# Designs tried in a protein design chat: VH-VL binders against q0atu2. Part 59

Target 1, 119 residues: q0atu2
Amino acid sequence: MLDKKARIRTSREYRNVFEKGKRLSGRFLIIYYVENALDNNRFGFITNKKIGMAVIRNRIKRQLRAIVREYQGQVKNKHDIVLVARAGIGKSSFEGMEKDYIAIMKKAGLFARNANKID

## First folded at step 17 (VH-VL)

Design tj56
Fold by ESMFold2, last read:
Structure tj56 (fold): chain C 119 residues (1-119), chain A 121 residues (1-121), chain B 111 residues (1-111)
Amino acid sequence: as target 1 above (119 residues)
Amino acid sequence: QVQLVQSGAEVKKPGASVKVSCKASGYTFTGYDINWVRQATGQGLEWMGWINPYAGEAGYAQKFQGRVTMTRNTSISTAYMELSSLRSEDTAVYYCARDYDYYETSYFDYWGQGTTVTVSS
Amino acid sequence: QSVLTQPPSVSAAPGQKVTISCSGSSSNIGDTYVSWYQQLPGTAPKLLIYDNNRRPSGIPDRFSGSKSGTSATLGITGLQTGDEADYYCGTWDDSPSAWYVFGGGTKLTVL
C-alpha cells in the first residue's frame, strides 16, 4: 500500500494540483501533476459521480491504487500526481488501465529512464 | 481558443432521425469528453449523455436509451449525436459541451452554438 | 420538474443584488459540487461558477456562489441590464445511475 506520506490528503492539496499542474489524458485515465517541495512523490485518486455509484467508484479506485503501488518505485521523485478516472473506465480491464497509466506516465516524463516490466 | 462549432438547423418529420455534428478546435479533442444537452423552446436544459472521444465509449441518459447514439471521428475532431424515432416533443436546440474534470466533479466549460431541430409533419 | 429546484424568476433594479437558490438532495448537491450557467437570450449557456464558489477566468467577482447542505446559491451584485438571462445550477447525480442534472432555470429581470 502507499505510505501515508506518499498520499495527497487534503482538498487544498488536490485542488493545487488541478490549478497549478500539467494535464495529460489517456483512454480511460487523466493525470494532473506538479512538482512539490518534498523529497518524495504524493499520489491522489479521483472517481467523481459521473463514473457511477459508489461501489463502482470504489472498485476503480482500488484498481488504480494497485497500479500506482506496483510502479511507484519507477516514478521520478518530487511530484504530486492525481489520477482521475475518465468516463467509460468501467469498461476497461485492469490490464487496460495499467497500460494506460504506463503510457501516460511515460509521455509526462515521470518514469525514470525506462518503465519496463521485465523482472 | 477553445471552440465547438455545430452543424446547421434541421427540419424533420416524425419517425425520422437527425444527426448533429460538433467540431472541436483549440484543444486536444480526444483529451476531454463531450456531453450533449437539449432545450425545448421556453424550457430548461436537459442532459442527454456523454462520449469519451478517445475510447469511443458513450453513456446515455435513461430517457434517451435506445433512441440516441453518440459517436465521433477523431481524424476531424468531430463528435456526433444521432436521435432516432423523432417525435414533435424532440423539437429543441441541441448543444454539445466540453466536460472538464476538476477535483471530485466536472462541469461544462465550453458550449457549441446550438443546433435547432424542428420535428413537424 | 427537475430534481434541482430553482425559483422560476427573480428581479431587481440596476446596481442591486440578487440571489438565486438551487435546492437538491443528498444524491446530488449534498454529495457533490455545484456549477452555475448563464444563458443570455438566444445564446448558448456559459459557465459562471464551478466547484460551488469558483469563477472561471473572465467572470467578474460580482458573481459568487455558495453551497450549504443540499442547497446552493448564486449571488449577483451590481446588477446590469446585460445580466438579464436564464440561470441554471447543475451537478452530477448517481441515483439511480450517473447523470448530469440541471435546475429548472431562473429568469432574471433587471428593471
Scores: ipSAE 0.861, ipTM 0.929, lowest interface PAE 0.7, mean pLDDT 92
Fold by OpenDDE, last read:
Structure tj56 (fold): chain C 119 residues (1-119), chain A 121 residues (1-121), chain B 111 residues (1-111)
Amino acid sequence: as target 1 above (119 residues)
Amino acid sequence: QVQLVQSGAEVKKPGASVKVSCKASGYTFTGYDINWVRQATGQGLEWMGWINPYAGEAGYAQKFQGRVTMTRNTSISTAYMELSSLRSEDTAVYYCARDYDYYETSYFDYWGQGTTVTVSS
Amino acid sequence: QSVLTQPPSVSAAPGQKVTISCSGSSSNIGDTYVSWYQQLPGTAPKLLIYDNNRRPSGIPDRFSGSKSGTSATLGITGLQTGDEADYYCGTWDDSPSAWYVFGGGTKLTVL
């Protein structure tokens, strides 16, 4: 689990990212990202009702958190990043989600130089 | 600017199929889901389903399961909704609408002009 | 018959205030955020309110939204003749599966 300082926690913080951040869409993921005034990154996760029942939403959220944790150390600092699960993600595999995450993060240019787990 | 332009009116017999198109422009087509909503004459709005144009995956309201198929052609930024086994009750204006996510929900921020589908014997 | 319940019609004179209610359940309005759509006669619906109480660009502040419990309310102040339209509330539901639900619509007549 991400530590508290690495998590976006309040609705205000989430909405700030949605309103001021950049949006990039992948196959099953959308990311909103914006620079923050901190020395660390914060991650948020959105699994709205569109993607399915609570069981599905919770599973997806858990999987996305796992992916983010795996690559957390390779992400450029000072960013608030919100991951939004897209419709249909419930049919994707974990590996598929991981690939989608990597692809979208690369497209966003959010991986640090010399990141070693993204190729 | 964002635009959704739908195909023209259709007149069909009961039992036939209709395929309505929705041409998107002014934004990245694959970046936003497309919803389909219909409205029978003098009635309210009824959600039919969504399609993820990137993945090609779709989800349908239970009412239309087995009769509706939502597809897309990304090369021309066009979404399609096909409804089969048409009934008189399917007579309605059909809308495509762009889905936009905000916080823990989404809403339909842009709509097509609508396509009138008339089913009559 | 709609999942969300709205009054079928409301009316008021120009300049007056009207409110349109939208009642749902814990699986929809009670657990998510409501949008409102305006449909002028013979036209496609237009997004009026999202996230319970936010206005898209171009929507005047005469329009407002609120949510409490399993109910939402659309408020229109300074009613104008051009506001005569059908208004629909909507939100996502996940019971029994993911689907978007609309209210039955409210016809607003400007007297």
Scores: ipSAE 0.919, ipTM 0.960, lowest interface PAE 0.5, mean pLDDT 96
Fold by OpenDDE, fold request of step 20:
Structure tj56 (fold): chain C 119 residues (1-119), chain A 121 residues (1-121), chain B 111 residues (1-111)
Amino acid sequence: as target 1 above (119 residues)
Amino acid sequence: QVQLVQSGAEVKKPGASVKVSCKASGYTFTGYDINWVRQATGQGLEWMGWINPYAGEAGYAQKFQGRVTMTRNTSISTAYMELSSLRSEDTAVYYCARDYDYYETSYFDYWGQGTTVTVSS
Amino acid sequence: QSVLTQPPSVSAAPGQKVTISCSGSSSNIGDTYVSWYQQLPGTAPKLLIYDNNRRPSGIPDRFSGSKSGTSATLGITGLQTGDEADYYCGTWDDSPSAWYVFGGGTKLTVL
């Protein structure tokens, strides 16, 4: 579990990212990201009914949180980032999700310089 | 401007197959899922399924499992919906619609003009 | 037969207000967000409301949406002749599996 200060918590905060942020799509993951006025990053996770039943949604959310935790120290600061699970993600492996996350974050330019990423 | 342009009207015999195309423009095709919705004459809307054009993965409503196949050609930004073993009850206007995510849900923000499929002996 | 229930028809005179109800269950409207679609005669559906109560760009503020419990409502004020159309509510459901569900549609007649 991410620290409270590293989490987007309110619906208003989520909607702010959706409305003002940039959108990038990966194979099974979409990210919305926008600069914030804080000294730290905040992450949000969306697993809507589209991707499957509650048990699937919860599994995917746990996996995405684990991935984000692993790489959070390498992400450029002062960003609110929302991860949205795409349709079909339930068929993806954890490694596949991780690869997708790294690729999309790299494309967004959100990893710090000299970050240790999986190629 | 975002546009979804579908193929022309089809007339088929019972037992045949029909393949409808949906060409997308004005946005990154692989960045958004495509939904298919049909509407029988004088009836309501019926969701058929979705396709993730990036991954090529699709999900179908249980009603159409085994008869519907959704595919895409990313090089020409085109989605396809093929329905086999056609019945008279499959006579309808078929729509493709772009899926847009917002907060904890998604909605269909752009629609194709529709394709009329008529199944008759 | 539709998963979501709408009145088959509503009518009012120009300038008046109308409301269209959409009734669902805990597996759909009860724990997610509702969208509304307008379908003019002979045309494809058009997104009217999303996220229960938000309007896409180009949709006038005469159109409004709300949700309470397992029901949603579309409101139209200052009714115009051009508003004559079919209106559908829709949302995602996860019972028994993930699928999108529509209401049966409501025909709005402007008297």
Scores: ipSAE 0.910, ipTM 0.955, lowest interface PAE 0.5, mean pLDDT 95
Fold by ESMFold2, fold request of step 20:
Structure tj56 (fold): chain C 119 residues (1-119), chain A 121 residues (1-121), chain B 111 residues (1-111)
Amino acid sequence: as target 1 above (119 residues)
Amino acid sequence: QVQLVQSGAEVKKPGASVKVSCKASGYTFTGYDINWVRQATGQGLEWMGWINPYAGEAGYAQKFQGRVTMTRNTSISTAYMELSSLRSEDTAVYYCARDYDYYETSYFDYWGQGTTVTVSS
Amino acid sequence: QSVLTQPPSVSAAPGQKVTISCSGSSSNIGDTYVSWYQQLPGTAPKLLIYDNNRRPSGIPDRFSGSKSGTSATLGITGLQTGDEADYYCGTWDDSPSAWYVFGGGTKLTVL
């Protein structure tokens, strides 16, 4: 479970990341990320209606939260990061989502140097 | 900058198939989904489906399931829509459009010029 | 599953204000965000409004959008002859499965 401080909470905060941040896409994930003025990272999760019914969207969000929690200590601080589910993500395994997250975070340069040993 | 360029007009007989191409430029092709939308003469817009060009996964509107296939070739940044068992009601302009994610929604920010498909005897 | 309903046509003189409505349901407009597309005669649609009320770069601020409940509205002030077009609302719906729904379209005539 992500700590309360590590969550993007308001629509304004979410929209700021989309408007000001950089975008990188993987197989089933997109990240938007921007440097924040805090000492910590904050994470947000988006599954819009194109992904499927609410039960499917909620399952995907839970899986992505679990993945982010696993690696959150390895992410460079001071970033707001929004994970957006991409169409077709329901076809992915949990393993596939995890590999996708690792690859996209490495490509964004958001993992600390030691995180490069976790693939 | 971003551009979607579609293949030229097609004339087909009933029962045939048509394959429309949509070549992307000015952005990373695999980074955005492509949606297909058609418009019969004097009619509104009708959504047909999407393709995730990175994964090669597609999803189709219920009306077209079983008759439509959406594919891509990532090496030439091109998406395809193939519609089979054509009938006169399939006469329309077919558009590809780029899907852009924003907050809890997405929208079609760039469109191809359209491909006219005419189905007649 | 409800179709998005728009008036078939609206008209007004140059310089006037018009509004175009888009009525949906709780499963689409009431639970998501609306986009508007402009289709000039003989051309492809183009994005006009996203996220209910935001304008892409290059769209003048005389175009506006709003959403209330299960309805959305496109507003155009300072109407110009070049605004003659078809206007479509659109949004995602997830019932019975994910699909993008367009309104029926509204023909705007400037005279």
Scores: ipSAE 0.851, ipTM 0.926, lowest interface PAE 0.7, mean pLDDT 92
Fold by ESMFold2, last read:
Structure tj56 (fold): chain C 119 residues (1-119), chain A 121 residues (1-121), chain B 111 residues (1-111)
Amino acid sequence: as target 1 above (119 residues)
Amino acid sequence: QVQLVQSGAEVKKPGASVKVSCKASGYTFTGYDINWVRQATGQGLEWMGWINPYAGEAGYAQKFQGRVTMTRNTSISTAYMELSSLRSEDTAVYYCARDYDYYETSYFDYWGQGTTVTVSS
Amino acid sequence: QSVLTQPPSVSAAPGQKVTISCSGSSSNIGDTYVSWYQQLPGTAPKLLIYDNNRRPSGIPDRFSGSKSGTSATLGITGLQTGDEADYYCGTWDDSPSAWYVFGGGTKLTVL
């Protein structure tokens, strides 16, 4: 999983990304992102109640964390990035979420066009 | 400037269907969900469901399952709500609203002007 | 029956402060965030408050919101005749499945 240093931790930090950041949406996913004052990226994950009950929301969070981990080496540093599950995401496959993440991150200019898994 | 413009008033007989349109402008239509909310005369607001216009996926309030269909045409930035097997109890003003995600919740930041649907025998 | 309970009506004179309550449960207000909507006579609802206490652009600071436990409160100070409207609280609930819940509405009369 992501290191503690690479996690957005507080509600204030999350809200800052929504307030100050840029928004891009895809098929099943929305990202909000803003440059931070750190040397590293931080990631946050949001599934609100419109997505479903807690078991569904927790499964989606785990899948999104796995996707972010696989491609984190391709992400430009110094950004706080919040992934928000979009209504309908429960109908997506893991592969569908992965494709969506890659497309959004490339469109945002945060992710390389030819992204590959990293160790 | 975000705007949601709905189709005009309709009068229907019991058992018929109605399809209300909601044309969006001033933002990227596929980037935000549209929710449908109705209000009978002198009554409160009743949520009906959502559509994700990017994916074309929809979710409906349990009360309307089997009678409501929410769709969209992305080329003209328009969402639709169709309610079938109409009854007199379905007489209401029908609103579309844009859903905006913020932190661990979302809210309806822009609303259409409403479409009056009258079901009379 | 609304899951979110509001007083049916409230009245106050111009210049007064008024509050409107919204009582819910642990599956909605208790573990999520409340919005308030204003519906002026003959018009569509308008977002007034989000995230319990935040105002969208263009909403004057005499409108305020708060949440405690399973209850939320809308406050209006410096009441004006133009504030005469119906007010609804709203939030997401996930019991038995995901849905958006509005309160029953409160009619504010300015006398």
Scores: ipSAE 0.857, ipTM 0.927, lowest interface PAE 0.7, mean pLDDT 92

Design tj56
Fold by OpenDDE, fold request of step 20:
Structure tj56 (fold): chain C 119 residues (1-119), chain A 121 residues (1-121), chain B 111 residues (1-111)
Amino acid sequence: as target 1 above (119 residues)
Amino acid sequence: QVQLVQSGAEVKKPGASVKVSCKASGYTFTGYDINWVRQATGQGLEWMGWINPYAGEAGYAQKFQGRVTMTRNTSISTAYMELSSLRSEDTAVYYCARDYDYYETSYFDYWGQGTTVTVSS
Amino acid sequence: QSVLTQPPSVSAAPGQKVTISCSGSSSNIGDTYVSWYQQLPGTAPKLLIYDNNRRPSGIPDRFSGSKSGTSATLGITGLQTGDEADYYCGTWDDSPSAWYVFGGGTKLTVL
């Protein structure tokens, strides 16, 4: 799991990102991102009932956390970033989610152009 | 300005199919899911399903499984809802509505004007 | 019948306050956030409240929402004739599968 300092933890913090951040949509992911005043990034994950039952939501959340952890070091600092799972994400493979994450983060300018999976 | 404009009224016979369109404008069509909701005359709102216009994936209420098909044409920012094997009970106003995510849920922030579908012999 | 339960109708005079209840279960209202929709006669529904108690832009503060347990409440103060409409609560449910559920709707009459 992500370090505590790298996690958005409160509903207030989440809502701040939704209200003040920029929104970008991918195939199965939506990201909201906003600059923070910290020295580190914080990530939040939203898997609401729309995407399926609790088992599905928990699986998706676990997968997204794994993806974020893997690429955490490649993300530009000083950002609060919330990942929202879109409808139909339950149909996606892990690799599909990873690809979508990379694409949307690059589109947002939060990744370097040559960002790729760490060997 | 966000707008959802639906196709015109339909009159169908029992057993036929109807396909309602919903053209979106004022925002990135693929960036938001589309929901379909119907309302029989004098009755309440009934959710039918959603479609992810980016992925083309759809999910339907159990009541309509096997009888409803939701699709989209991204080139013209249009969502479609097709209902087959029509019955008199399917007579209703059908709405498309944009899904907007906020925190741990989503809501329908923009609605089409509705399409009246009448099923009668 | 609707998954969420609302009173069929409420009425009050202009300037008064009304409340509309919405009762659900642990799988919907009890575990998520409620939205409210206003439907004026002959028109499409309009988003009135989201996230239990938040108002979209353009919605006056005389409209309020709250949630406690498995129930939600819409409050309208300073009732105006233009508020005469049907009001629906709604939220996502995941039982038996993911679907959006509405209340049966409440007809508000301004006397």
Scores: ipSAE 0.911, ipTM 0.955, lowest interface PAE 0.5, mean pLDDT 95
Fold by OpenDDE, last read:
Structure tj56 (fold): chain C 119 residues (1-119), chain A 121 residues (1-121), chain B 111 residues (1-111)
Amino acid sequence: as target 1 above (119 residues)
Amino acid sequence: QVQLVQSGAEVKKPGASVKVSCKASGYTFTGYDINWVRQATGQGLEWMGWINPYAGEAGYAQKFQGRVTMTRNTSISTAYMELSSLRSEDTAVYYCARDYDYYETSYFDYWGQGTTVTVSS
Amino acid sequence: QSVLTQPPSVSAAPGQKVTISCSGSSSNIGDTYVSWYQQLPGTAPKLLIYDNNRRPSGIPDRFSGSKSGTSATLGITGLQTGDEADYYCGTWDDSPSAWYVFGGGTKLTVL
């Protein structure tokens, strides 16, 4: 689990990211990201009904949290980042999701310069 | 500006297939899912399914499972909906609509102009 | 036949207020957010409300949305003749699987 301070928790916080943030789409993931006024990053996860039943949504959410946790130390600070699962993600492997995450985060320029294990 | 332009009207015989196209412009085609919705004459809207243009994956309403196929050609930013084994009840206007994510759901923010499909013997 | 239930028709005079209800269940409206679509005669639907109560750009503030429990409501104040159209509520459902559901539509007549 991510630290509480590293999580977007309120609907207002989520909506702020959607409205003020930049949007980048990947194969099965979309990220919205915006700078925050904190000294740390916060992550949010959206698995809406579009992607499948609750069991699927929960599985995907757990997988995305695991991916984010693995790479969180390599992400530039002071960002709110919301991951939105796209339609069809239920058919994706964990490795596929991880690949998408890395690709999108790279495209967004959100990885630190000294980031490793992202190539 | 975002636009979805659909192919022209179709007239088909029962048992035939129809393939409707939806060309997107004004945005990154692969960045947004496409939904298909139909409307029989004088009736309400009926969701048919979605396609992820990036992945090429699609999901269909149970009613159309086995009879509908949604595809895309990313090189020309075009989505396709093919409906087979047509019957008179399939006579309707068919719409493509862009899916936009917001918070814990999504909505259809842009629609094609619609394609009239008439099935008659 | 439609998953979400709307009144078939509503009517009012110009300048008046109308409300259109949309009733669903715990698997759809009760557990997600509702959108409303306006369909003028002979045209494609247009997004009118999203996220229960938010208006896209270009939609005047005389259009409003709300949600409570398993029901949603569209409100239109200062009714104009140009508002005569069909209105549909919609949302995602996950029972038995993921699918988008619409209301049956409500025909608004401006008297």
Scores: ipSAE 0.916, ipTM 0.959, lowest interface PAE 0.5, mean pLDDT 96

